# Designs tried in a protein design chat: VH-VL binders against s5sc42. Part 15

Target 1, 176 residues: s5sc42
Amino acid sequence: MTVDALSNADNQDLRDNFIANRFLSHEAKLLDQRRFTEWLDLLDDEIRYIVPLRLMALDFDREVRADSFHINDGKVNLKVRAKRSSVSSGWGETPPSRTLRLVGSVMTDRIDQEGVLEVESAVIIYRQRAAIGQGDVLAFRRTDWLRIDGGTVKLLKRVALLTDASLATPNLAIFL

## First folded at step 4 (VH-VL)

Design s39 (framework fv_cixutumumab)
Fold by ESMFold2-Fast, scan of step 4:
Structure s39 (fold): chain C 176 residues (1-176), chain A 125 residues (1-125), chain B 108 residues (1-108)
Amino acid sequence: as target 1 above (176 residues)
Amino acid sequence: EVQLVQSGAEVKKPGSSVKVSCKASGGTFSSYTISWVRQAPGQGLEWMGGIIPILDIAYYAQKFQGRVTITADKSTSTAYMELSSLRSEDTAVYYCARDSGLWFGELSPYYMDVWGKGTTVTVSS
Amino acid sequence: SSELTQDPAVSVALGQTVRITCQGDSLRSYYATWYQQKPGQAPILVIYGENNRPSGIPDRFSGSSSGNTASLTITGAQAEDEADYYCNSRDSSGDHLVFGGGTKLTVL
């Protein structure tokens, strides 16, 4: 890598990366604090939230079905998941998991779709399910598409690609 | 066994609203999704929306957003569909149906296993 | 709705096999569910989750999927199978349900 390759960013690239970092950091805090109503307000009405089982099936295999995803949700299903997580009558985690999200390695690119910013990041979630005991760690690469319209930023699409170790985790009960 | 019992036929004038009821009897009401589907004379089935009573979450097909309101009363195990600003093309049979479980997780695929007998709504001047 | 496409009518001779087809891009991601409707009656679920039958549905009914296409097959059609058949699936967003236009099956 050369210094020129690392520093050859224009003012828009710098602003885009700053916006993306701040958006994702704010989102992580809301999710860790279980502020789901505020989190849902960050999502575009046309949000697509995808956690795939098989990357090759999504790109080339025409037989992809709903059961080929860990998660394949739009905004209505995300509202249902969020509400279920808030209900203590056995519909969600009881007690809820305690989490801490670390979001890093953020890279941004503008794409040919009008007003859309593509964001790649690496995420680690520390999660403790039991009242006592050691937590576990989920690690994954994530690609996000942020819609920037006027003065507002919304999450339009998310694809979270789990590592091999986390693919075996039963029941993804938390938002990635 | 669960049964869905719908309210009787309605005749309405253009510009008015209609509220159709769907009462569940036998079995659990609140933990299932209740969908509404309509069918105009000689036409196909059209999904309008649904509600998950225990979560108090309703969802609507884009075509009907702003005109349809779906609600539920858990104390009477009854779901309601209200359609406003009625036009002649809203003349149809309106069905309620119970979905196989909650909208996500347990559903893959989403399907309607129990149907009401339908409520005829006629819009005429 | 135009997201799921079905032929409006098909015919089959008594005892022969017929295939009713549903096409749409969302079928690449979601299984189709099939409903049978006879005049004046509510729809009845006949196939869900690609090829599962509810109790009471004869084994002559089967489902299959490939790419953007789902099919309902009736092997050895009977007179009582004469009805309208609708496919149903999620739209591309996964948030809404959409029905195909329906196929009227005539048993000759």
Scores: ipSAE 0.006, ipTM 0.578, lowest interface PAE 9.2, mean pLDDT 80

Design s4 (framework fv_cixutumumab)
Fold by ESMFold2-Fast, scan of step 4:
Structure s4 (fold): chain C 176 residues (1-176), chain A 121 residues (1-121), chain B 108 residues (1-108)
Amino acid sequence: as target 1 above (176 residues)
Amino acid sequence: EVQLVQSGAEVKKPGSSVKVSCKASGGTFSSYTISWVRQAPGQGLEWMGGIIPILDIANYAQKFQGRVTITADKSTSTAYMELSSLRSEDTAVYYCARDLWFGELYYMDVWGKGTTVTVSS
Amino acid sequence: SSELTQDPAVSVALGQTVRITCQGDSLRSYYATWYQQKPGQAPILVIYGENNRPSGIPDRFSGSSSGNTASLTITGAQAEDEADYYCNSRDSSGDHLVFGGGTKLTVL
């Protein structure tokens, strides 16, 4: 990689990266605290939330299947998922997971679509379902598209690509 | 397995409202979505909206936003569809159907027999 | 116009294969579900989740999808298959369900 490739950022690139980092950090805090109503307010009405299947295959180009998804939701279905996590009656995750999200390796690119910022990040979620016992770690790369409209930033699209090459974490009762 | 029983035919004047019921018997009611689909004479199927009773979440097609209200009474396993400001073009058979409405998968596996609503002067 | 497009009518000779198509951009992201409707009756589910058949639906019915197109295939059409066929999917937002305009199948 050349120094020029690493240092060609202008003031707008620096600002975009800062805005993206602050947005994703704030979102992670809301999700960790189970503040889903406030989290839903961060989502654009046209949100697309996608978690592709990552199947273990001999051909690594076939590990991710674009025509198959764990999750492929719009805003109404995300509201349903959020409501499920708050229901006491065995619907959703019972008891609710304790989580800590670490978001890093953030890179931003402006794209052809007006007012939209493409953001790549790496995320680790520490998750514990019981008061006693060790938790599990879920790791993934994600690509986000943030819509910047005047002074407002909304999550327009998310694609989270799980690092696990199998259904080792089949119960995704948490937001990524 | 659930069966869906709909209320009887209605004749309404333009500008009035109609409320159609859909009662589930046997099987699962609360955790499935109950959708409402209408069909005008000689025309195709049109999705109006649906409700997930256990979550009390209703969703409406944009065309009907502001005119349709879908509710559910979990104690009687009954879903309701109320359509206001009726016009002649609302003359149709109104179906309720049980569907799965979460993630990628959606399908209406059990349908009511339909309720005919006629809007005339 | 509808977000999902179907041809209004198609004909097939008894015992031959017919393919009914449904086209729309949302089909790139969501599977099509297919319903059969005979005059004066409620629709019945024929195919869901691309190519799954409910109990009681004959093996001659199958589904497929590619790009923005979903297809319902009837291999060896029978007289009782004469009906209207509707595709159903989620709209581009994923929040609403939309139906195709329907295809009237005539078995000759």
Scores: ipSAE 0.006, ipTM 0.545, lowest interface PAE 10.2, mean pLDDT 80

Design s40 (framework fv_cixutumumab)
Fold by ESMFold2-Fast, scan of step 4:
Structure s40 (fold): chain C 176 residues (1-176), chain A 125 residues (1-125), chain B 108 residues (1-108)
Amino acid sequence: as target 1 above (176 residues)
Amino acid sequence: EVQLVQSGAEVKKPGSSVKVSCKASGGTFSSYTISWVRQAPGQGLEWMGRIIPILDIANYAQKFQGRVTITADKSTSTAYMELSSLRSEDTAVYYCARDSGLWFGELSPYYMDVWGKGTTVTVSS
Amino acid sequence: SSELTQDPAVSVALGQTVRITCQGDSLRSYYATWYQQKPGQAPILVIYGENNRPSGIPDRFSGSSSGNTASLTITGAQAEDEADYYCNSRDSSGDHLVFGGGTKLTVL
């Protein structure tokens, strides 16, 4: 990479990256705080939320499948998932998982579709399932498409590609 | 504006293989699905397959499964289509095109809005 | 493939309306897209998602669908509309694309 290539950003590129970073940071805070109603308000009505299945395979090219998913949801399914997550937090009952999301390596690019910003990021979620004990880590690359319509920014599409290959889905009881 | 630039014409012998390139410019390559479509002289359009670069996954039409390989290099924003065991019937113009399809649901339309100009592949003895 | 069927040829008089049809069972589930191809050129997208036009496509082009049939209508055909028209949709599995055989439009 050359210095000129890395520094060749116009005013719009800088604003896009700032908008993306603030949007994703705000979203991470809402999810960590279990503010699901507010989180759903960030989602476009046409949201597509996709987590492909990555199976353990000897050939890396066979690990990810276009026809198999841990999650392949629109807004209705995401509302159902959010409702289920909310109900489990009743007082005196089993406490919900505690999470901390770190979102980094954010890169942005405008696509040919007017008002849509593509955002690539790397995410690590620290999660503690028990009230006492060690947590675990979930890591993934994420590509988001943000719809910018006037003064409003909404998440239009998300593809989260898990780093770990697994046949089980216990780690996907939370939003990515 | 997104453009797709394809490699030049090829003349191949039966039994050999050909690899055609398709370089994208103007947009985010990873957000595309790239489809390959061929057209034999005087015949209609025939879809061969597609690649989803963000997932590094390719799908192929049943007719071409086992003979075609579609790949992508994100660092150069280039998709490739390699066809092996060439026969005279493979003489055609090969197009790459940007495809909108990536899990938009059952009723979501798949469409190809930007096309390369085509690469002529001639297979003759 | 016989999954999408088009008549091979159709004619229309200059300034008149013509309707090109595409038939297949997958059209009950998926919208058809339409491409125009002139000799020696790559195809051009003219209609997608039932009745959406890309930038640069004249408003005389429109699309419609009903049951297992999709239609491309050209209202007030012009000489430059003479071309081959292909319908395209997803196959019954939903994972592959299939083209119709194409319809050659002659403007008289």
Scores: ipSAE 0.000, ipTM 0.503, lowest interface PAE 12.0, mean pLDDT 80

Design s41 (framework fv_cixutumumab)
Fold by ESMFold2-Fast, scan of step 4:
Structure s41 (fold): chain C 176 residues (1-176), chain A 125 residues (1-125), chain B 108 residues (1-108)
Amino acid sequence: as target 1 above (176 residues)
Amino acid sequence: EVQLVQSGAEVKKPGSSVKVSCKASGGTFSSYAISWVRQAPGQGLEWMGGIIPILDIANYAQKFQGRVTITADKSTSTAYMELSSLRSEDTAVYYCARDSGLWFGELSPYYMDVWGKGTTVTVSS
Amino acid sequence: SSELTQDPAVSVALGQTVRITCQGDSLRSYYATWYQQKPGQAPILVIYGENNRPSGIPDRFSGSSSGNTASLTITGAQAEDEADYYCNSRDSSGDHLVFGGGTKLTVL
């Protein structure tokens, strides 16, 4: 790859990448700190949150059947998961997992849909369950679509492709 | 064996509201979602919304947003559906049904396995 | 707008096979659930997921899906199968449930 090709970014590309990095970094902090109400405010009312069971072509308007998903949630389902995760006893982890999210390899591209920014990233989540025990690592590639509408940025769609095939299901108390 | 027992028939005037009850017996009330489905005379089924009592989260069909309120009282194992600003086209049988998708997965709520017998609501002009 | 479309009526001769179809773009993403309703009664769940039967539903009922279409098949129709059949699935957002318009099955 040439230096010219790597440096041939206009001001819009630089701003888009900066916006995407800051949005994803802020989101990671909210999730690590279990600030789920504030995290839900980052999500568009039309959010689609997808974790497929098998590899699929990534396309904003293309869906696969429900039997192919670990997760396929809209806003209501994400509210349900967040509320469950916030209950001191109940359907989530007891006690809650401690997490640290690292978001990297961020690349942005504008698509044909006006005001929508496509963002690819690689994510590692360090997760420590229970009061005692060894932590584990979830690693995956993620594609996000951010809606930029005036002064507001919202997560419109997320597709997370799990890297480790040995993970049958993600932890119910953890967002990817 | 879970049964859903609904309140009796109602006759209401246009512009008023109606509150229908659905009492669960013979099972764990708070753990399952309860959906509300209506059917106008000679017409098809229409989903209005539902509630997950343990989480106190309600979800409404777009058509009914702002007019319907679904609530639950865990102490009496009873779900309620209140529909306001009644019109003649709201004349229907109103059913409550248990969503068997207790454990939250990608498709909650997804199907209704136990149904109440229905409550007839007539809006007279 | 009708998100799930069903033919309003279908007929089948006693002992023959009938297929009731449900069409909508959301069916590419979500399986249909099927309900049977007889006059004056609440609906009864007959198929959920793609092809799962609740306890008590005869094995002559089966479900299938392909593309934007879901189908309920009754193999060897009986007189007691005469009823209205409704498909049910999620809307395009995935957050709400939507019913098809219903199909009235007449067993001749």
Scores: ipSAE 0.023, ipTM 0.632, lowest interface PAE 7.0, mean pLDDT 81

Design s42 (framework fv_cixutumumab)
Fold by ESMFold2-Fast, scan of step 4:
Structure s42 (fold): chain C 176 residues (1-176), chain A 125 residues (1-125), chain B 108 residues (1-108)
Amino acid sequence: as target 1 above (176 residues)
Amino acid sequence: EVQLVQSGAEVKKPGSSVKVSCKASGYTFSSYTISWVRQAPGQGLEWMGGIIPILDIANYAQKFQGRVTITADKSTSTAYMELSSLRSEDTAVYYCARDSGLWFGELSPYYMDVWGKGTTVTVSS
Amino acid sequence: SSELTQDPAVSVALGQTVRITCQGDSLRSYYATWYQQKPGQAPILVIYGENNRPSGIPDRFSGSSSGNTASLTITGAQAEDEADYYCNSRDSSGDHLVFGGGTKLTVL
């Protein structure tokens, strides 16, 4: 990398990176606080939320299968997951996981599609699944596409690539 | 054994609303999604939306968003489809159908394996 | 505009094989489900999840998919197979169901 490559930023690049960082930070807080109704309002009606198990480019021509994806959801499926997570009856007998999300390494780029900002980030989620002293870490890189339209920012698409390739079962009980 | 029984034919005026019922029997109502599909005379099938009764979550096709309301009464194992602001082009046979899956877009295949016989709705002045 | 496109009509001679096709970009990600409809009747399910048959559907019906295309094949067509055939799948968002325009099969 050259100094010029690292320092070549116009006002739009700076603004885009700031918008992306604030959006993703706000989202992380909502998810950690289990404010799912507010989180859903951040999502575009055309949202695609994808967590692949294998490289998507090789399998995109086939039906989505459990062994290929952990998650491949549109907005209705995300609403279903959110409501299931929020209901205290038979859906929430076990206390929910406590989480803390750290979002970093944010890079932004405009693409050919007008009003769409591509955002790459690295995420660590600390998750405590028991009341006392147990926790685990999920780490992944993700690519987000944010739609900026008339002063409104919505998440249009998310692809989260888990770093742990040994996860064979789609047992993700939390939003990434 | 498994069947869906729909309410009878309706004749409605433009601008009014219609509510069609679909009574399920022979299975656990809350374990399946109910979809609504219409067919105008001489035309193809058109999905309007569906409901997941156990979660009370409805999903609508974009064309019908704002005009259609799909509900379910778990105590009577009955699903309802209400269409408002009726126009002559809403004249059609309306079908309810049982979806095999609990989630729209789920990775498991979902399909409509049991269909009601249809309810004819005629919109005329 | 439909996200799934079918030819409006196709014909086949008694005992011969016919293939009905459904095309759309969403079929790269989701299998098609196929329904048969005869005049004055509700549709019936004939194939789901690419190539699964419900009980009661003859083994002459089969499904396949490749890329953005799904196909329903009837091997050894019978007179009673004359009907409209509709493909059904998820739209590009994955949240909504969409039907193809239907194919009228005539058995000669």
Scores: ipSAE 0.012, ipTM 0.591, lowest interface PAE 8.9, mean pLDDT 81

Design s43 (framework fv_cixutumumab)
Fold by ESMFold2-Fast, scan of step 4:
Structure s43 (fold): chain C 176 residues (1-176), chain A 125 residues (1-125), chain B 108 residues (1-108)
Amino acid sequence: as target 1 above (176 residues)
Amino acid sequence: EVQLVQSGAEVKKPGSSVKVSCKASGGTFSSYTISWVRQAPGQGLEWMGGIIPILGIANYAQKFQGRVTITADKSTSTAYMELSSLRSEDTAVYYCARDSGLWFGELSPYYMDVWGKGTTVTVSS
Amino acid sequence: SSELTQDPAVSVALGQTVRITCQGDSLRSYYATWYQQKPGQAPILVIYGENNRPSGIPDRFSGSSSGNTASLTITGAQAEDEADYYCNSRDSSGDHLVFGGGTKLTVL
């Protein structure tokens, strides 16, 4: 890797990286604080939110569809998920998880679509379900597409690729 | 066993609006999604949208966004579909149907298991 | 718009097997649901979640899927099976439902 390759950025590239980092940091805080109405306002009306199914590398004998997902949602389904998390019904419901999100390894690139910024990142979510007890960790690589329209930045598309494969993971209780 | 009872036939003029009702009886209303599907004479089925009464969230097919409004009254177990700015091509039978799940993001099979008998809407001068 | 494509018509001889197909990219992720509609009547659910039958639907009806294609098979077609058949699934966004154009089945 050369110094030129690492430092050859114009003013727009620097600005894009700054915007992406601040957007993702703000979003992580909203999700950790369960401020879902404000989080939904960060999403473009045409949002696509995708969490592909990740299968174990040793399972070569099974037929699976390439487009199978844990989640494949647009804005309406994301509103439904957020509203369900906010309902005060206690019958048979698990208490809400406490979370801390760390977003790093952020890289940005503009694509052919005007005003769209592609963002790659690595994310770790620390999650604790019980009031007292040990938490667990979700780790994943994430690609985001941010729509920058004038003074407004919205999340247009998200693809989160989970690091581990698990038969117990299909029902994700939190946003990634 | 739940039944869906729809309001009677309507004749409307171009540019007006129509509001069709769908009353559920005999079963749970609020915890299901109620969909609206239309069928023009000699044509196929077309999904217009749906509502989840318990959550107050409506979802519309892109073709109808801006013209259709779907609402529900949980106290009377009745869903409504209002279509505005009517044109002759809106002449159709309008069906309501109960969906198996609460929302389209469920990974379990999603299907319409109970259908109303349909409401004929004719748009003419 | 044709996110799900069906042939408009198909014919089968009494007692023979017929397959009605539905094609669309969303079927790679979501199972198709099948409805039967006879003239002047509301649709009736016949298959959901790939190959499940609701109560009252004869076992001659079955479903299958492969890649971007879903199929409804009627093994040993009867005269009363003559009807329009519609596939239904989610669109590419996952948020909306879409119907195929329908297939008119004629039992000869």
Scores: ipSAE 0.220, ipTM 0.705, lowest interface PAE 4.7, mean pLDDT 83

Design s44 (framework fv_cixutumumab)
Fold by ESMFold2-Fast, scan of step 4:
Structure s44 (fold): chain C 176 residues (1-176), chain A 125 residues (1-125), chain B 108 residues (1-108)
Amino acid sequence: as target 1 above (176 residues)
Amino acid sequence: EVQLVQSGAEVKKPGSSVKVSCKASGGTFSSYTISWVRQAPGQGLEWMGGIIPLLDIANYAQKFQGRVTITADKSTSTAYMELSSLRSEDTAVYYCARDSGLWFGELSPYYMDVWGKGTTVTVSS
Amino acid sequence: SSELTQDPAVSVALGQTVRITCQGDSLRSYYATWYQQKPGQAPILVIYGENNRPSGIPDRFSGSSSGNTASLTITGAQAEDEADYYCNSRDSSGDHLVFGGGTKLTVL
């Protein structure tokens, strides 16, 4: 790495990184506290929430198939998942898991689309069910696109790439 | 065997509203999605929206946003579709259909396995 | 306008194979479902989740997908297969359902 590469930041770069860190930290807290209504308010109406089963190309191409995703949802489907998680006799967990999210290694970059900030991060989720025993850890890289419009910041797109292939799960009971 | 029974044909004036009902019989209602699909004379199928009664979540196609309201009454196992500000172009057969409910699986596709017989709505002066 | 494109009509000779196609960018991400509709009747489900058949649908019906294209294949077409066929999938957002314009199959 060169010093120039590490110190090449202007006021906009600093502001973008600060905005991204604050947004992702606030989101993690809402999800850990199961405040799903407030979490949904952070999502753009055009949100795309993607958890691929395998590595995806930058643009969706012929090699990427529908069966290659754990999750590929928009806003309404995320509302459905959140509502299921809030029902006392819902699917997946009763009582629900306790979680702690750590979000780090945050890097930001502006892209060709006006008002959109691309954010890369590394995420660790510690999860413990009410059952006796040890909790588990899920670790992954995540790319987010934040829409900044008229002073409002919304999550426009998320791609969470699970690095552990042994966790081929048909049902993800928690948001990534 | 699950059946969807729809209300009878309606003739409405432009600018009015119509409310079509769809009653489920012979099976589970709440945990399935009930979709509404219309078909104008000689035209193709058009999805309008749907509802999951158990979760009380409705979803609408962009074209109908603000004009369509889909509701469900779990006590009577009945879903309703209300379309307002009717125009002559709204003359169509309106179908209700039950999705499999498999979207509770993470990779499940949406598909409509049981269909009502349709309700004809005619909009004329 | 429709996000899923189908040819409006196709013909097949009795006992021959026909392929009905549906095209749209969202098909790269989401499965297509196929419905058969005969005049004056409600649609019936023939294929879902790429290549699954409901109970009562004959083996001659199959589905496939590649890239932005989904296909319904009828191997050994019969007279009773004459109908309109509609593909159905999610739009690009994943939140809404969209139908193709329909394909009228004539069995000669």
Scores: ipSAE 0.168, ipTM 0.694, lowest interface PAE 5.1, mean pLDDT 82

Design s45 (framework fv_cixutumumab)
Fold by ESMFold2-Fast, scan of step 4:
Structure s45 (fold): chain C 176 residues (1-176), chain A 125 residues (1-125), chain B 108 residues (1-108)
Amino acid sequence: as target 1 above (176 residues)
Amino acid sequence: EVQLVQSGAEVKKPGSSVKVSCKASGGTFSSYTISWVRQAPGQGLEWMGGIIPILDVANYAQKFQGRVTITADKSTSTAYMELSSLRSEDTAVYYCARDSGLWFGELSPYYMDVWGKGTTVTVSS
Amino acid sequence: SSELTQDPAVSVALGQTVRITCQGDSLRSYYATWYQQKPGQAPILVIYGENNRPSGIPDRFSGSSSGNTASLTITGAQAEDEADYYCNSRDSSGDHLVFGGGTKLTVL
């Protein structure tokens, strides 16, 4: 990269990066505070939420079968996951966890789809299980597509790629 | 073994609503997805929607959104499908089915391993 | 205008192999499930996922997938296999189920 390339940011680039950072920071807070109804309101009705099972290149031209994803959900399945996290019945046998999300290394780019902003970030989630138990860390790269329409910003698509091979096949009980 | 017992045949006028019931017996009700599938005479199967009773989450096929409501009563282990604004094209056999595939956690394909015997709904003037 | 496309009819001679095919873009991402339906009866699950059989389904039934296509194969077809066969999968959104139009299998 050259200095000229790094400094060749117009007002739209600066605004996009600011919007993306604030959106992702707000979302992280909602998830950490388990405010799932408000979090679901941030999601586009056409949301696709993808966590690949295997460590693979982000090449969507390659046909990938269902068995290659930890998660491949639309809005209904995300509502189901959120509701499951809120119930205290036999579905909630896993002890509740506390989380803290750190979102950084945010980069934005507009794509050829009108009104859509592509956002890359790096995310660390600290998770304390069983209230008193030992904490663990999930670390991953994430690509998001934000739909900007008439002053409203919604998450249209998310791909969270786990970069730690030892975490490639974990049972994920939290939103990434 | 799990059985799904559906309500009896219905004859309805155009513009009215019909509510079909599906009672589960002999197994766990709340933690399974109950789907509704219809079949018009001589036609193929068409998925209408489903519900996970324990989570109180219902999902509908795009074609039926606004006209179909799927509910469940966990105390009676009964799921209901109500279709409003009936037309002659709604004449069909309506099936309920237990979907053992969960909509969360694992990427299980949706599959319906236990089916009710069907409820015939005739819409005529 | 079904999202999953099946040929309406196929025939097979007794004891021979037949392949029933289902095509749709969502099959690139999601496996198909197959149901058998005989006249006047509710459907019966015969294959789920790519190639899993429920208890009670004969070994002659198998499933496969490649690209946007899923197939149900019956090796050594028997008279009792004569029925309508439906493929089922998720739509492109992943949130809804869709059925193919069905294939009527005639065993000659």
Scores: ipSAE 0.013, ipTM 0.609, lowest interface PAE 8.0, mean pLDDT 81

